# Designs tried in a protein design chat: VH-VL binders against Large ribosomal subunit protein uL10m (mRpL10). Part 27

Target 1, 224 residues: Large ribosomal subunit protein uL10m (mRpL10), of Drosophila melanogaster (Fruit fly) (q9vpl3)
Amino acid sequence: RGKINIQRPKAPHYERARVVAVTQPKYPELPKAKSCFKTRAERTQQQQENPYNEIIAREVRNWLDHSRLVAFFHLSSITADDIFRVRVQLHKQNLHLKSYGSKIIEQAVKNTRYEAIVPLFHSNHCIVFSPDPEKTAALLRIVRRVPQMVLLGGIVEETMLSRNQLVAYAQMPGLHAVQAQLVQTLSQAPGHLIQQLQAHQNSFVQVLDVHAKNQMNEETPKST

## First folded at step 13 (VH-VL)

Design ja14 (from ja9 with heavy chain Q65K)
Fold by OpenDDE, last read:
Structure ja14 (fold): chain C 224 residues (1-224), chain A 118 residues (1-118), chain B 112 residues (1-112)
Amino acid sequence: as target 1 above (224 residues)
Amino acid sequence: EVQLVQSGAEVKKPGESLKISCKGSGYKFTYYWIGWVRQMPGKGLEWMGIIDPSDKYTRYSPSFKGQVTISADKSITTAYLQWSSLKASDTAMYYCARLGYESSLDYWGQGTLVTVSS
Amino acid sequence: DIVMTQTPLSSPVTLGQPASISCRSSQSLVDSDGDTYLSWLQQRPGQPPRLLIYDISNRFSGVPDRFSGSGAGTDFTLKISRVEAEDVGVYYCMQYTHYPWTFGGGTKVEIK
């Protein structure tokens, strides 16, 4: 008696197969949840504006409006202790680290001058706010030692800056120092110009003197 | 002037709930963290935890985690310390303190005395 | 947790004389950036604590010049150059480099 292969039952006789096919309960195909094919855009549109999200979005806008320094970071996996430490370090420098969902950020900056930042928030991110743009150097110093925080860019004095531009900005002397340097440079400029002008005149006089000497030597008759 | 004003002294029985408050004034409340410190009678200072009122980010000392709840209402510039069920051992002075810039706990409340007795 | 040990427990001092309080941490208080988060607090009788020194040696606003902080790593000192009557109270060191933040046991300064 051949072992009934329960794993691959022999196809039933044609008549039985027909009966089985007709008697199989046709379960209504659950409408393929339109949700699987909804584009990210459609999903975003259908997400009923959670009143809560609006409140948070307003808070984000408030931070943006009152901050002269805003820095955007990608945030990799970080421990609670590490993030706390960083937050405390930043806080001591009047730097405020916040984390918001991408949707909240999008909502917050929609139809604002900050809309251009939306592409930066595709993954886990954090934002550092400060009313003091002079704290940029301090910010970079602190975050350099936090490998989980990757600088993406920022806003300083309402100007969007790339990562490299922020780094450059942080290396610049303070406004007063720059002003002092400018004044010094400007004060030296006239002197340098005068020197250059005088140098040309002096060189011209020297050339003329040499020419005059050569002419005098040619006019001296070789007394044979 | 920066001030932290705490709620008045409390006398409670074991098992009762309590919420004490710390109101900040004279500064932008959302820009500074508020910490809580316990001082048992005749004892030293104990760190309880800290909150960022701007986003309600809270960090507890391990010894106080689950024992108390720290919260804040930025709309009224007030931080809170709450017990669901008081114990006699909770009898202490409780201080709120502001974490300042380029400083530490720079401004302190006057303290709230909590007495838990049967 | 970081244990902060203060010595002495009590410091009777004559008016006008200097006082010195030591605070030792069980571990280094230097963070990855080289910063040390150590503060000194004064608590007068019946009053809340008051910040005196932050970051080892920086005087907080309104703190008299007679107070000075020093130290590094695990050993820290608060000095009062000339003790005044108003300096009576308990002094605490506090570390906030490592979480949880911890206080020393306190040093009571009294006038002889």
Scores: ipSAE 0.896, ipTM 0.966, lowest interface PAE 0.5, mean pLDDT 88
Fold by OpenDDE, fold request of step 17:
Structure ja14 (fold): chain C 224 residues (1-224), chain A 118 residues (1-118), chain B 112 residues (1-112)
Amino acid sequence: as target 1 above (224 residues)
Amino acid sequence: EVQLVQSGAEVKKPGESLKISCKGSGYKFTYYWIGWVRQMPGKGLEWMGIIDPSDKYTRYSPSFKGQVTISADKSITTAYLQWSSLKASDTAMYYCARLGYESSLDYWGQGTLVTVSS
Amino acid sequence: DIVMTQTPLSSPVTLGQPASISCRSSQSLVDSDGDTYLSWLQQRPGQPPRLLIYDISNRFSGVPDRFSGSGAGTDFTLKISRVEAEDVGVYYCMQYTHYPWTFGGGTKVEIK
């Protein structure tokens, strides 16, 4: 059992972190009057924006801008050999696995449409980028065998998708097939609607007919 | 057209440092990994290591770990192989090669001959 | 490390005749996904290596159809249906399923 470093506790597993986050009592923070004076810590944090971080953040932005598929993973402890293997497999499919610090990601997506992804990066994570959204199935196939990589969600064609939605997307037929299916479904929809509308009317008429028949039978005197 | 152009032949003495280069062109340099392969005179091919120029992720063959340094400068689309101290046994042809999509080492440099002689 | 053993070391062939090169790995090259990462390279005299075949049997772009790859697990074969003068050189198999990646010792194809 590795010595729990109490000074630098390992970030909990994403699922555990979620549970802890949900179970933490939200105390209403009293509106702290924003004192006009940025604390030395805030100034130092602003000044320590390491020019290097900006460069890396730009790189991340560049990846995001040129990727039609982006997938976010929690990354558990993985060996160098295993991660290399996965990276090679992904690379062969034009999938690019990258790892960035949370601060870099935050800086990269600040004031962008992707700002909502920041909460996903509280623990060890990796990102897979691809210009080809059709590689989603390949991505999922490859990572399915990597227990250290847990899919959190992703972006496909500028749309944020949950884990389940990404899985569903990967199972979908190609765009043209989906379009064909959609056309077929739309072509059948009016017929189904008419049938449903008529079904209620027909059912009502049937019920009335049964009622009328029953009333007629009750009026037939028992000929003793 | 995809092309890898390597630096010219080098003649060095034992103990000298050396850095050879491999410049990629005709493709997006940051999207492809660059590997290095050694070929000693009259011998076969030996895998040395590979680098992802986009994030400088590097993986060495165990035999070459600590013996050489692989690096890349994406701004000039160039990968490097360097020695801090050359040995006579480092005399060889060195090739850079691109790791392609749905392929293997698909494009190769012309090679750099390194001669280390006293 | 995976040892790749090529046979024969030298293959003298008459022009127009077929050639066959074998490559055997010390371990299975099938990964957990069922993929096999084996490639064949050609090195002509005085030239850098050239990719011929990847993933056992896929011809790389621009490679003539006279080249074919086959095999599974630990045994792989490169075939040249009709050897041409330009086919003279050393052929290498390469595995990149297991790290470190390794090459065969090479097979020299010569014209008789």
Scores: ipSAE 0.894, ipTM 0.963, lowest interface PAE 0.5, mean pLDDT 88
Fold by ESMFold2, last read:
Structure ja14 (fold): chain C 224 residues (1-224), chain A 118 residues (1-118), chain B 112 residues (1-112)
Amino acid sequence: as target 1 above (224 residues)
Amino acid sequence: EVQLVQSGAEVKKPGESLKISCKGSGYKFTYYWIGWVRQMPGKGLEWMGIIDPSDKYTRYSPSFKGQVTISADKSITTAYLQWSSLKASDTAMYYCARLGYESSLDYWGQGTLVTVSS
Amino acid sequence: DIVMTQTPLSSPVTLGQPASISCRSSQSLVDSDGDTYLSWLQQRPGQPPRLLIYDISNRFSGVPDRFSGSGAGTDFTLKISRVEAEDVGVYYCMQYTHYPWTFGGGTKVEIK
């Protein structure tokens, strides 16, 4: 692996393989004077690990901040074919399955309200993100047939929910159901407003008719 | 407007490397996967593989695993298809396509013609 | 690998007449959540493929209503109710229910 070459190193750049596994940006070398005390492998390892961890942690934080649904799962042994099928099924519902190292997640949630989730990532895991909290029911339906994914809990609308709370949330009417009820109520309101207006209009006309009748008996006012 | 713009046509010799690109615009790049499809001259379509640019998860068709590399750089909203050593049999039209969540491979690039000859 | 068999290989059609293209899969395309990921693509001469139909029967945005899809399980059909000159090209079915994703061999629609 070429990580430690202290004396006259002949180290090939094996750090490129690790960079490909995590990311593909190019990395500047340290100044020559300072490199006299560090091997090439040490500098490359140090550069790659430090900036990559923070870049990936920022990406996780960005997904957390822009996802109104986040679900955490324990992930047991699963074949490449099965995980691909699950990823496609989730993608079709705007659900985005990802896996990150526990240290990356710890860094991503440090000094946030979500620090309590860190122990969930002690074992093998995955996270599902979505901008659509109404997709919670679809998520649970899909993973019900995936025993390798065990729900641990989630975040909905920036509120941490336990497993049972998330399941209960999925049974509630969605935003679309609430919006449909509001549309129905608004559609009924014009009819009620028209009836209310007609009643006030008729009452007002009746008062004017009484005034016109009284003025015709004493004087002859004009009707309008 | 959703657009996928691919790099221009390439004429190469066997054994040379090549990296072609597919730049997406008009949508949230990290929310959609990018697939690559080959069309050999006078032939049908072949799925080569797909990438989720958000975490670089990739899946290759068995016919192309080990022969190409699919990658993405989400900072410039670009996906790539790469050969380390081209063969004459790699002469084909190569398309990128976006996998939509309310649809399928819904938007396609214009294609990149790769010609490999002596 | 799931084999997608299209018939006919070529479909010469008089302008204004219907065309029907069949696609048969070697096994069911119904996935574990009950969905079927079957699409139809059009490739006009010299152009990239274009999505017409997804999920068996849903027309993609901007696709004329003369295109319709139907089918279930292993048998699927694309219909063009009245063929127009711009409909000339090769039509492909595609499945992405099962890895690896596969296309049919194509059906050339041309005006006779």
Scores: ipSAE 0.811, ipTM 0.923, lowest interface PAE 0.9, mean pLDDT 80
Fold by ESMFold2, look of step 16:
Structure ja14 (fold): chain C 224 residues (1-224), chain A 118 residues (1-118), chain B 112 residues (1-112)
Amino acid sequence: as target 1 above (224 residues)
Amino acid sequence: EVQLVQSGAEVKKPGESLKISCKGSGYKFTYYWIGWVRQMPGKGLEWMGIIDPSDKYTRYSPSFKGQVTISADKSITTAYLQWSSLKASDTAMYYCARLGYESSLDYWGQGTLVTVSS
Amino acid sequence: DIVMTQTPLSSPVTLGQPASISCRSSQSLVDSDGDTYLSWLQQRPGQPPRLLIYDISNRFSGVPDRFSGSGAGTDFTLKISRVEAEDVGVYYCMQYTHYPWTFGGGTKVEIK
C-alpha cells in the first residue's frame, strides 16, 4: 500500500531555501513562501488522514460498545513470536488483544464517560476486549506469564475499575453467574425477556450491591 | 449456521495473478480469525497463515511469507488469499478455516481448487 | 518448526472394530499458560477437513462419542471405538501451541 509514501515525504523546503538564501537579502519572505506551501500540503495530508482516523475510531467505539470487559495494559518491547503466542492464548478465551494509536483512542472516547482513559495511552500500550466479563480471571492468568504486559485498569459493564478492583472482580463467582444468566436472557426472543428477567431479579440486585461496594474502595490494598 | 463459502475453482497459467475469497456467515466475523491451509494433490495439510479481520493482524507461515497475501474486508465478511504471480507448484486445493475461541480451526470452507499449468 | 509424526500411515480396519492413531510432536506442546493446543481433524474422501477433537480430548459439537482423544506433552492418541463406514478418510493431528502451526502427515483409515 502507500504507507511508506507517508514516511518518506518529499521536502522541497531545503532546496528552495538554499537557492533563496544565496540570492536574497534578510527578509522573512522565504519562511512565508515555504510556510504557505507546507500549510497547503499539511492540510491536504490532514484531510486525507481524517477519514481513515475516524473509520478506525468508529471501530474502537464499536469494540467498546460490544465489550463487557475491557482491560488496558502498558506494553513493553515484545517479539513478534511472543505477541502472536499471547494473542492466540487470549483468543482461545474470547479475549481480543488490539493496539491503536493514542490519537485514535482519544477520538474514539471523545464526548463519552471514558475520556478519562486517554492519559493511559500516551506510552506504548495495548487493549484487550471481550464480550464475556467472566473471562477476567482467564485474562489475568494468561498475562501473569507475560511481563511485557502490565495491567493498568479496565472497564467492566461500563464501570471503570482500577487494577486492584479488576483483580477483585475476577474473584467474585456470583457476579459472573448473574451476568451470564442476563446475557442468555437477552439472547432469547423479545417476547420472553420480561418473564425470564423476573426470575433473576434477586441475583441482579446482588450484582449491583457487589459493584457498589467495589466502587467505595472495598478492593484489596495494592501490593505494588 | 456457521458457514465459510469459498470462490469457485480456478484454472490459470504461470505468471497470472489470482485472488480467491472466503465469505463467512452465521457468526460475528470480527470475533474470529481466518486461517488458510494448502493441500497439494495427494498430500497433507499445510498452514499458510492467519488473519484477524478486526484489525488485519496477520501472521504467515515462514514457508509462505512473501509468496501470498492474506487480507480481509470485514464490511462484506470476506477473507482473501492472493498471488501476484502464480507458479505451477501452486496447483493445490486451498481451504479457509475459522479459529474458534473454545475450539480450534472449527469450521472449514469447501475448498478452492487452483490449477496452474501452461 | 515442530514436526508432528503420525502412525500408522494407513489403518485398514474391519467395520465395528476399534482404530487407534498416534501423533508425536518433536517438542512439548504445553504452552506458557499450561494448556496444550492439539487438535484432530477428519478428512473424508472428496471433502474438506472437519474438526473432531480440540485441546487433546474435547469432542467438537456434533462429533460422535466413539471418537476420543488422549495424551500429554509430546504423545497423543485418537481412538475410534467402533469404526463405521462413514469414518473412512484421512485423520490429521494439528498443533497450534507453537509458531508456525503444523499438521501431522495424516493417517488413512479404510475398510478392510
Scores: ipSAE 0.814, ipTM 0.925, lowest interface PAE 0.9, mean pLDDT 80

Design ja14 (from ja9 with heavy chain Q65K)
Fold by OpenDDE, fold request of step 19:
Structure ja14 (fold): chain C 224 residues (1-224), chain A 118 residues (1-118), chain B 112 residues (1-112)
Amino acid sequence: as target 1 above (224 residues)
Amino acid sequence: EVQLVQSGAEVKKPGESLKISCKGSGYKFTYYWIGWVRQMPGKGLEWMGIIDPSDKYTRYSPSFKGQVTISADKSITTAYLQWSSLKASDTAMYYCARLGYESSLDYWGQGTLVTVSS
Amino acid sequence: DIVMTQTPLSSPVTLGQPASISCRSSQSLVDSDGDTYLSWLQQRPGQPPRLLIYDISNRFSGVPDRFSGSGAGTDFTLKISRVEAEDVGVYYCMQYTHYPWTFGGGTKVEIK
């Protein structure tokens, strides 16, 4: 039983972290009484804002701003060799794997459109950035063979996607293929409409022809 | 055009420290890794290690671990290879090379000749 | 470490004739995704290495079509269909599937 370090509790598993995040009562932010006395805690928190963290946070923001594909992963225990291998594989595909502390991520995305990703970073994590959203399929292919990397979700073209949605996106045909399909569908639509409109008319004509034939047969006198 | 420009030839004595540089230009420096390769006189190529300049992630060949330090300064798009204490056996040509996308070591520096002689 | 063995050590070739260089790895260079990270480099006299082939058979940009790479698993070949004077130099295979990355011992191509 590994000695529970009470002073530095291990970050909970991502699933547990998610549950905790969802189950935490959202207490209305008490109106911050501007008490003139910056609580020692606020000073300590401000002092702990290591200029270094700000620099790294800025870097994270820069990656986010220049990436059209961002994927978030839980990272379980992985060897140095394995992570290097994965990084090289990803790099060859213009995919950039990075790891940051949760506090850095929080700082980086604070007051941005990406703030919603903060709950994903309660455990060990890594992020993959790419300027090319077409590399989503390649990303998933590579990561599929890395059991230590669990996909949590991502951002594609400024849209936040769940794990399932990201997988679905990767399976979609390329933009050109979709466009071709759309053109094909649109080109068929008028023909189908015309067929439907003419179907009733054609049916009516057929019925009339049958009726006319029957009348002609009744008028032929049985020559006895 | 993608270019890697290395610092000039160095003549040093055993025990001296040395830092050589590799400056990248013509591409986004933080998006590509830089490797270092040693070539001793009349010998083949030896892999030393690689760095991701964006986060300074570095991996050394076991043979060079603890013998050299690889670093990078992304602000000036430069990678470095340094020795704390040179040996005569460090006499060699040193190349930096970029790890490209959908390629391998695709662009190389011109090399830096390091001569260590007593 | 993966040992890369190149043969021959020296390849004297007549101008206009084909050349072939072999590279054998001590272990399979196929990764878990089925990719093989093998490259061929050319080093002309007094120059830095130049990338010729990556991922077994892909020619790098600007590399003439007379250069071709083939192979699988542990056995790889670089072929020059018609050797030109500018092709004189030392050729290296490189694996970067397994760490540490390793080079072959080199093959010297010379003109007879």
Scores: ipSAE 0.893, ipTM 0.964, lowest interface PAE 0.5, mean pLDDT 88
Fold by ESMFold2, fold request of step 19:
Structure ja14 (fold): chain C 224 residues (1-224), chain A 118 residues (1-118), chain B 112 residues (1-112)
Amino acid sequence: as target 1 above (224 residues)
Amino acid sequence: EVQLVQSGAEVKKPGESLKISCKGSGYKFTYYWIGWVRQMPGKGLEWMGIIDPSDKYTRYSPSFKGQVTISADKSITTAYLQWSSLKASDTAMYYCARLGYESSLDYWGQGTLVTVSS
Amino acid sequence: DIVMTQTPLSSPVTLGQPASISCRSSQSLVDSDGDTYLSWLQQRPGQPPRLLIYDISNRFSGVPDRFSGSGAGTDFTLKISRVEAEDVGVYYCMQYTHYPWTFGGGTKVEIK
């Protein structure tokens, strides 16, 4: 009876068509189908980004471990020419400018004494690394003329310093050993107070940065 | 000793792709940038671009942007210069050079001669 | 783009005599931090370039003291106090204060 399915009511053909549609993926114009594809793509993208984030976080950790000077900056909008010029100027002094996402920074410092730096990276930022803490003065000299980079604080000889402490460190006379010894003395008593002070200073810097951006917008006329 | 060793000479036809390499040794590769410089036959030096291998930050000369790709693989301390489609005008000697701190383009590779002809 | 103009194009010199090479930039090479990123390179026949002088006047490691650099702003000079046979080659100035980085056209030093 090879034609028995044809003799059945229209409903059997209707039911068979629905079964075939469920079995074979098609690309209809239905909104659900497009939304489903986007959701799967987002899940796949998230998984691919997680392994890459781990690799980058390890690199940040390596830079932190091998840098006796680390400085944190808020980074405002900057042209490609200006950031290139700044990168070259810093490189000449063995200073290495980098930018990372806040999630990557958080992952890099997890379970370390540097977890306190995470609040510094809530917005656009950059980090300068160097093995040479005596280059702090050169760093500050270079960025003084770069209003797009606002110093938030730093780490010198494994000790977290506020913005003002880092500036004071850079102005100290004498050799690196004298400066490092003073920083260690400040850090030893008490480390928690230094971290708390840095967090409050970061809040003030963030407010000032927002205020400066608002002033630039108010004073900058629109192009005609 | 600081050394930059480039891949060997290449003879290619127009339209072919090419990737030449520059292997750095004797220094911390991620602390120094690598620049690429072209020297056409009998001519002077032209800066093509530069890369920071630590984060792959790259800046191209406007004359070469879109015509070449500069890349690096820090796991094997190697920088690359690549063309997707060579032209006869790409016939030249290509050098890599390291940008040192408190110096300049201080160490140079031996050069890679690229010849593109029918 | 910053044009770097070298003079002379060719400098035949007697062995043991001084040589002087000039490099002029189309704009000041003093950057925002007050530094000048001007270098001199030597390219011996059949060899890659070699750094001689950086930051106008600083000799790179291993460069003989007969090489000296001077200048400011837009005008720079490389001097060889007593030219030796190994000094034959082409000399280039290079600036990397301004993007894009540029080289001079080169000056050929020969022994006459």
Scores: ipSAE 0.810, ipTM 0.925, lowest interface PAE 0.9, mean pLDDT 80
Fold by OpenDDE, look of step 13:
Structure ja14 (fold): chain C 224 residues (1-224), chain A 118 residues (1-118), chain B 112 residues (1-112)
Amino acid sequence: as target 1 above (224 residues)
Amino acid sequence: EVQLVQSGAEVKKPGESLKISCKGSGYKFTYYWIGWVRQMPGKGLEWMGIIDPSDKYTRYSPSFKGQVTISADKSITTAYLQWSSLKASDTAMYYCARLGYESSLDYWGQGTLVTVSS
Amino acid sequence: DIVMTQTPLSSPVTLGQPASISCRSSQSLVDSDGDTYLSWLQQRPGQPPRLLIYDISNRFSGVPDRFSGSGAGTDFTLKISRVEAEDVGVYYCMQYTHYPWTFGGGTKVEIK
C-alpha cells in the first residue's frame, strides 16, 4: 500500500479532475464588507460628499467671517468638567470655544483667505472666536490656567499672528486707549508749541524791561 | 429687546411624552447659552442644565441627567426641554433663561406650567 | 453639590425700612482665577425670576440702586435700603462657580 505522499499529491486523472472542478462547491464569496476595504481615498471622498460636513463647514466660515479675534489651540486630554468650566469662563467674556474636525476645517477654509490655518490642525484642536479683539487679554488669562490648551496662534483684525505675537498684542493697551492717548498728545502739541514760541518772546520783553529800568535809574541825578 | 417666550401650559398623564419650547428673540441666538430651571409648586429654584445652541453642547445637572433632554434649533432660535415618559413628580413650572456675558442668567422666559396627573 | 443656605426664610419688613438677606455657601465660591460667581434673583408673585445682582455686587440693568450686594468667599448679603411695595417676593442667591449650579432656598420678603 504505497505511502500517500500528502505533500505532493499526484494530479488526478483528467476525468476526475473535471468532475472535481465541476462539483467543487462555489462558496459565494462572503460579501467583502465593502466598508472595511474602502481605500483611504474612497473614505476621504465619501467624507467630502457628506452634506452634513458642508453645513458644519459653512458654520465655521460664518464664525470666521464674523470674528475679529480667532485663536487656535492644541487640545490635550481634558475632562468634561474642565472643558465645561473653561467654556463658561470664556462665554462670560464673549469668547466662544468650538471644536471641529480637521477635514471640516479644511473644507471650510478652502479657497478663502483663511487657507493658511490648515497646517495648524493636525491633531486635536479647538478654536476660540470673538467679535471683540479687546478680549485677547482675557482669553490668554483664562487659558493660562488650562494646561490642556496650548496656544498655537491666532487671527486678530484679519491679521494672522504667531503665538508670541498674540501674547504681545494682548499686552498692548487697547486700541481705544491708544487712540485716546494719541488724541490727547495731539491736542497738547499745539499748546506746547505756542508756549515754546511765546517763551522766547516773553523772555525778550523781560530783558527789555530790565534794560529800560536800569536806564531810568542811571538818569536820576543823585541830588547831593 | 431681549425676550424669551415659552410654550403654553401643559396637562399630561403619567407615561406620556412632552416637549416644551423656549424661543429667543432680540439677540443673536447662537451667541448665548440657554439654561433650564425647575420650580416645583411652592418650592425653590432647581438647576436642570444648559445648552449652547451654536453647537448643541449640553451639560446636565446630575439630578436631571437621563431624566430630560435639552436641545435647540438655531434656525428658529428655539431651545427645547423634553421628557420621554412623564411622572407625577414632574409637575412644576419650568423656566428657560439666557446666560449673559459677564452676567448670570440675565433674561428669563415667562415659564411653562407642566401638570402631570392621573 | 454646593449647598446654598439663605437666612432668614421669611423677612417681614415695614415699608421704607431696610431689609437684609444672607446667603452662605458650603464651600468657597472663588474660582482658580479669583472670580466669584454669585447672583441674586428676585421672583415676584406669579412672575418669573429676575436678575438683580451678578458677581456679588454688580447691579443688573434696570435694577434700582436701593439693591446692593456684598460678600466674599462663602458669605454673601443682599441689602434693600428702602423696601417698596414692589419688592415683595422671594429672593434667591445662585452660585455658578461650581457645577452643578445651585440656588439658595429662597427668602420671602413681605410687607408688615
Scores: ipSAE 0.883, ipTM 0.956, lowest interface PAE 0.5, mean pLDDT 88
Fold by ESMFold2, last read:
Structure ja14 (fold): chain C 224 residues (1-224), chain A 118 residues (1-118), chain B 112 residues (1-112)
Amino acid sequence: as target 1 above (224 residues)
Amino acid sequence: EVQLVQSGAEVKKPGESLKISCKGSGYKFTYYWIGWVRQMPGKGLEWMGIIDPSDKYTRYSPSFKGQVTISADKSITTAYLQWSSLKASDTAMYYCARLGYESSLDYWGQGTLVTVSS
Amino acid sequence: DIVMTQTPLSSPVTLGQPASISCRSSQSLVDSDGDTYLSWLQQRPGQPPRLLIYDISNRFSGVPDRFSGSGAGTDFTLKISRVEAEDVGVYYCMQYTHYPWTFGGGTKVEIK
């Protein structure tokens, strides 16, 4: 093989991975012109699909209940090759990456202490679960090379931690008892932590909105 | 302890469909991925693809994409490999293997011999 | 696609003597995190493969200490310090650092 074409046919690359990602499972789409009306078969199909949402919500509850480490990420566009590589790296460390819809997350945490996390899932996201809280350092090491995954915060030993608290936890010595004592010292009420996470998320969104509109923040002093 | 038990040998004709199984036991099935490996008669090992049974995330080798379907049913701790239309060239031994954390493909099934001839 | 080249193709060995199997990859197997996902498998005649070594040099549970692995980057070696009758079979290297995952072509170890 002495000649190659303008494109490289032999090696997997972001370009090939992006084509594979585009061609990977397509969801079925209904005709756009008929979106307001549904046949009897379509209504029956949608009713049958509702029980699957509760099954998935139960699975999310089960992962939350059995995971001593949970980390929440914003997920940007990522190639099929990159997400596969990340999933393998995480799996190698007993870290389990998953994504769920906001409605399913809401159902999963309803009537639990974690209800306040629902707003984190308004944008594209993923969650990493693990039974091993000592794997927090490995998680952060792997993800630091994945700019498409932005850490929002997490749960360690059933305690909500901010982004900075989770990073601090990861740097502690490997003895589980020592790390558990630190988490208790740093822990805050779940609602307070979620408010701090939402403030960071909202600040990021507001910065993007301001820069997109090319406008400065305005001062509006008020009296009375 | 950890065990992967595959379905029995199959003798088929070209054009027939087939679904073979791999049942895991002795571990938490949803925490480990299941890979499928082909070994053609007298040949080496070929990775076909892998599945995470917890969310059905699946990745295929380019050589097998579109040729087979990998699936799993976590309620019965079973992974599957399917053909919609077998070819004589599909005659081979097929293994399932578990991808362990902090290891590799660590536990293997006993294999399923598939023979496809006219 | 990563090509894994094993040498020798066949390794006839006298009982009690050492054996050495090489595996060379067509590109580096070091991932972005600095880890290398290179493993060695043994397939005895008529049996499924079994894991011997993972992450280049870590022995899987139940594997005798006469098996050892070494290497870095693109060059890897499996050594059997004293070959026993039960070591007859085909040995494969495998990489899963890069998609698609690939195996070496195999090295047959046999008693002469």
Scores: ipSAE 0.799, ipTM 0.920, lowest interface PAE 0.9, mean pLDDT 80

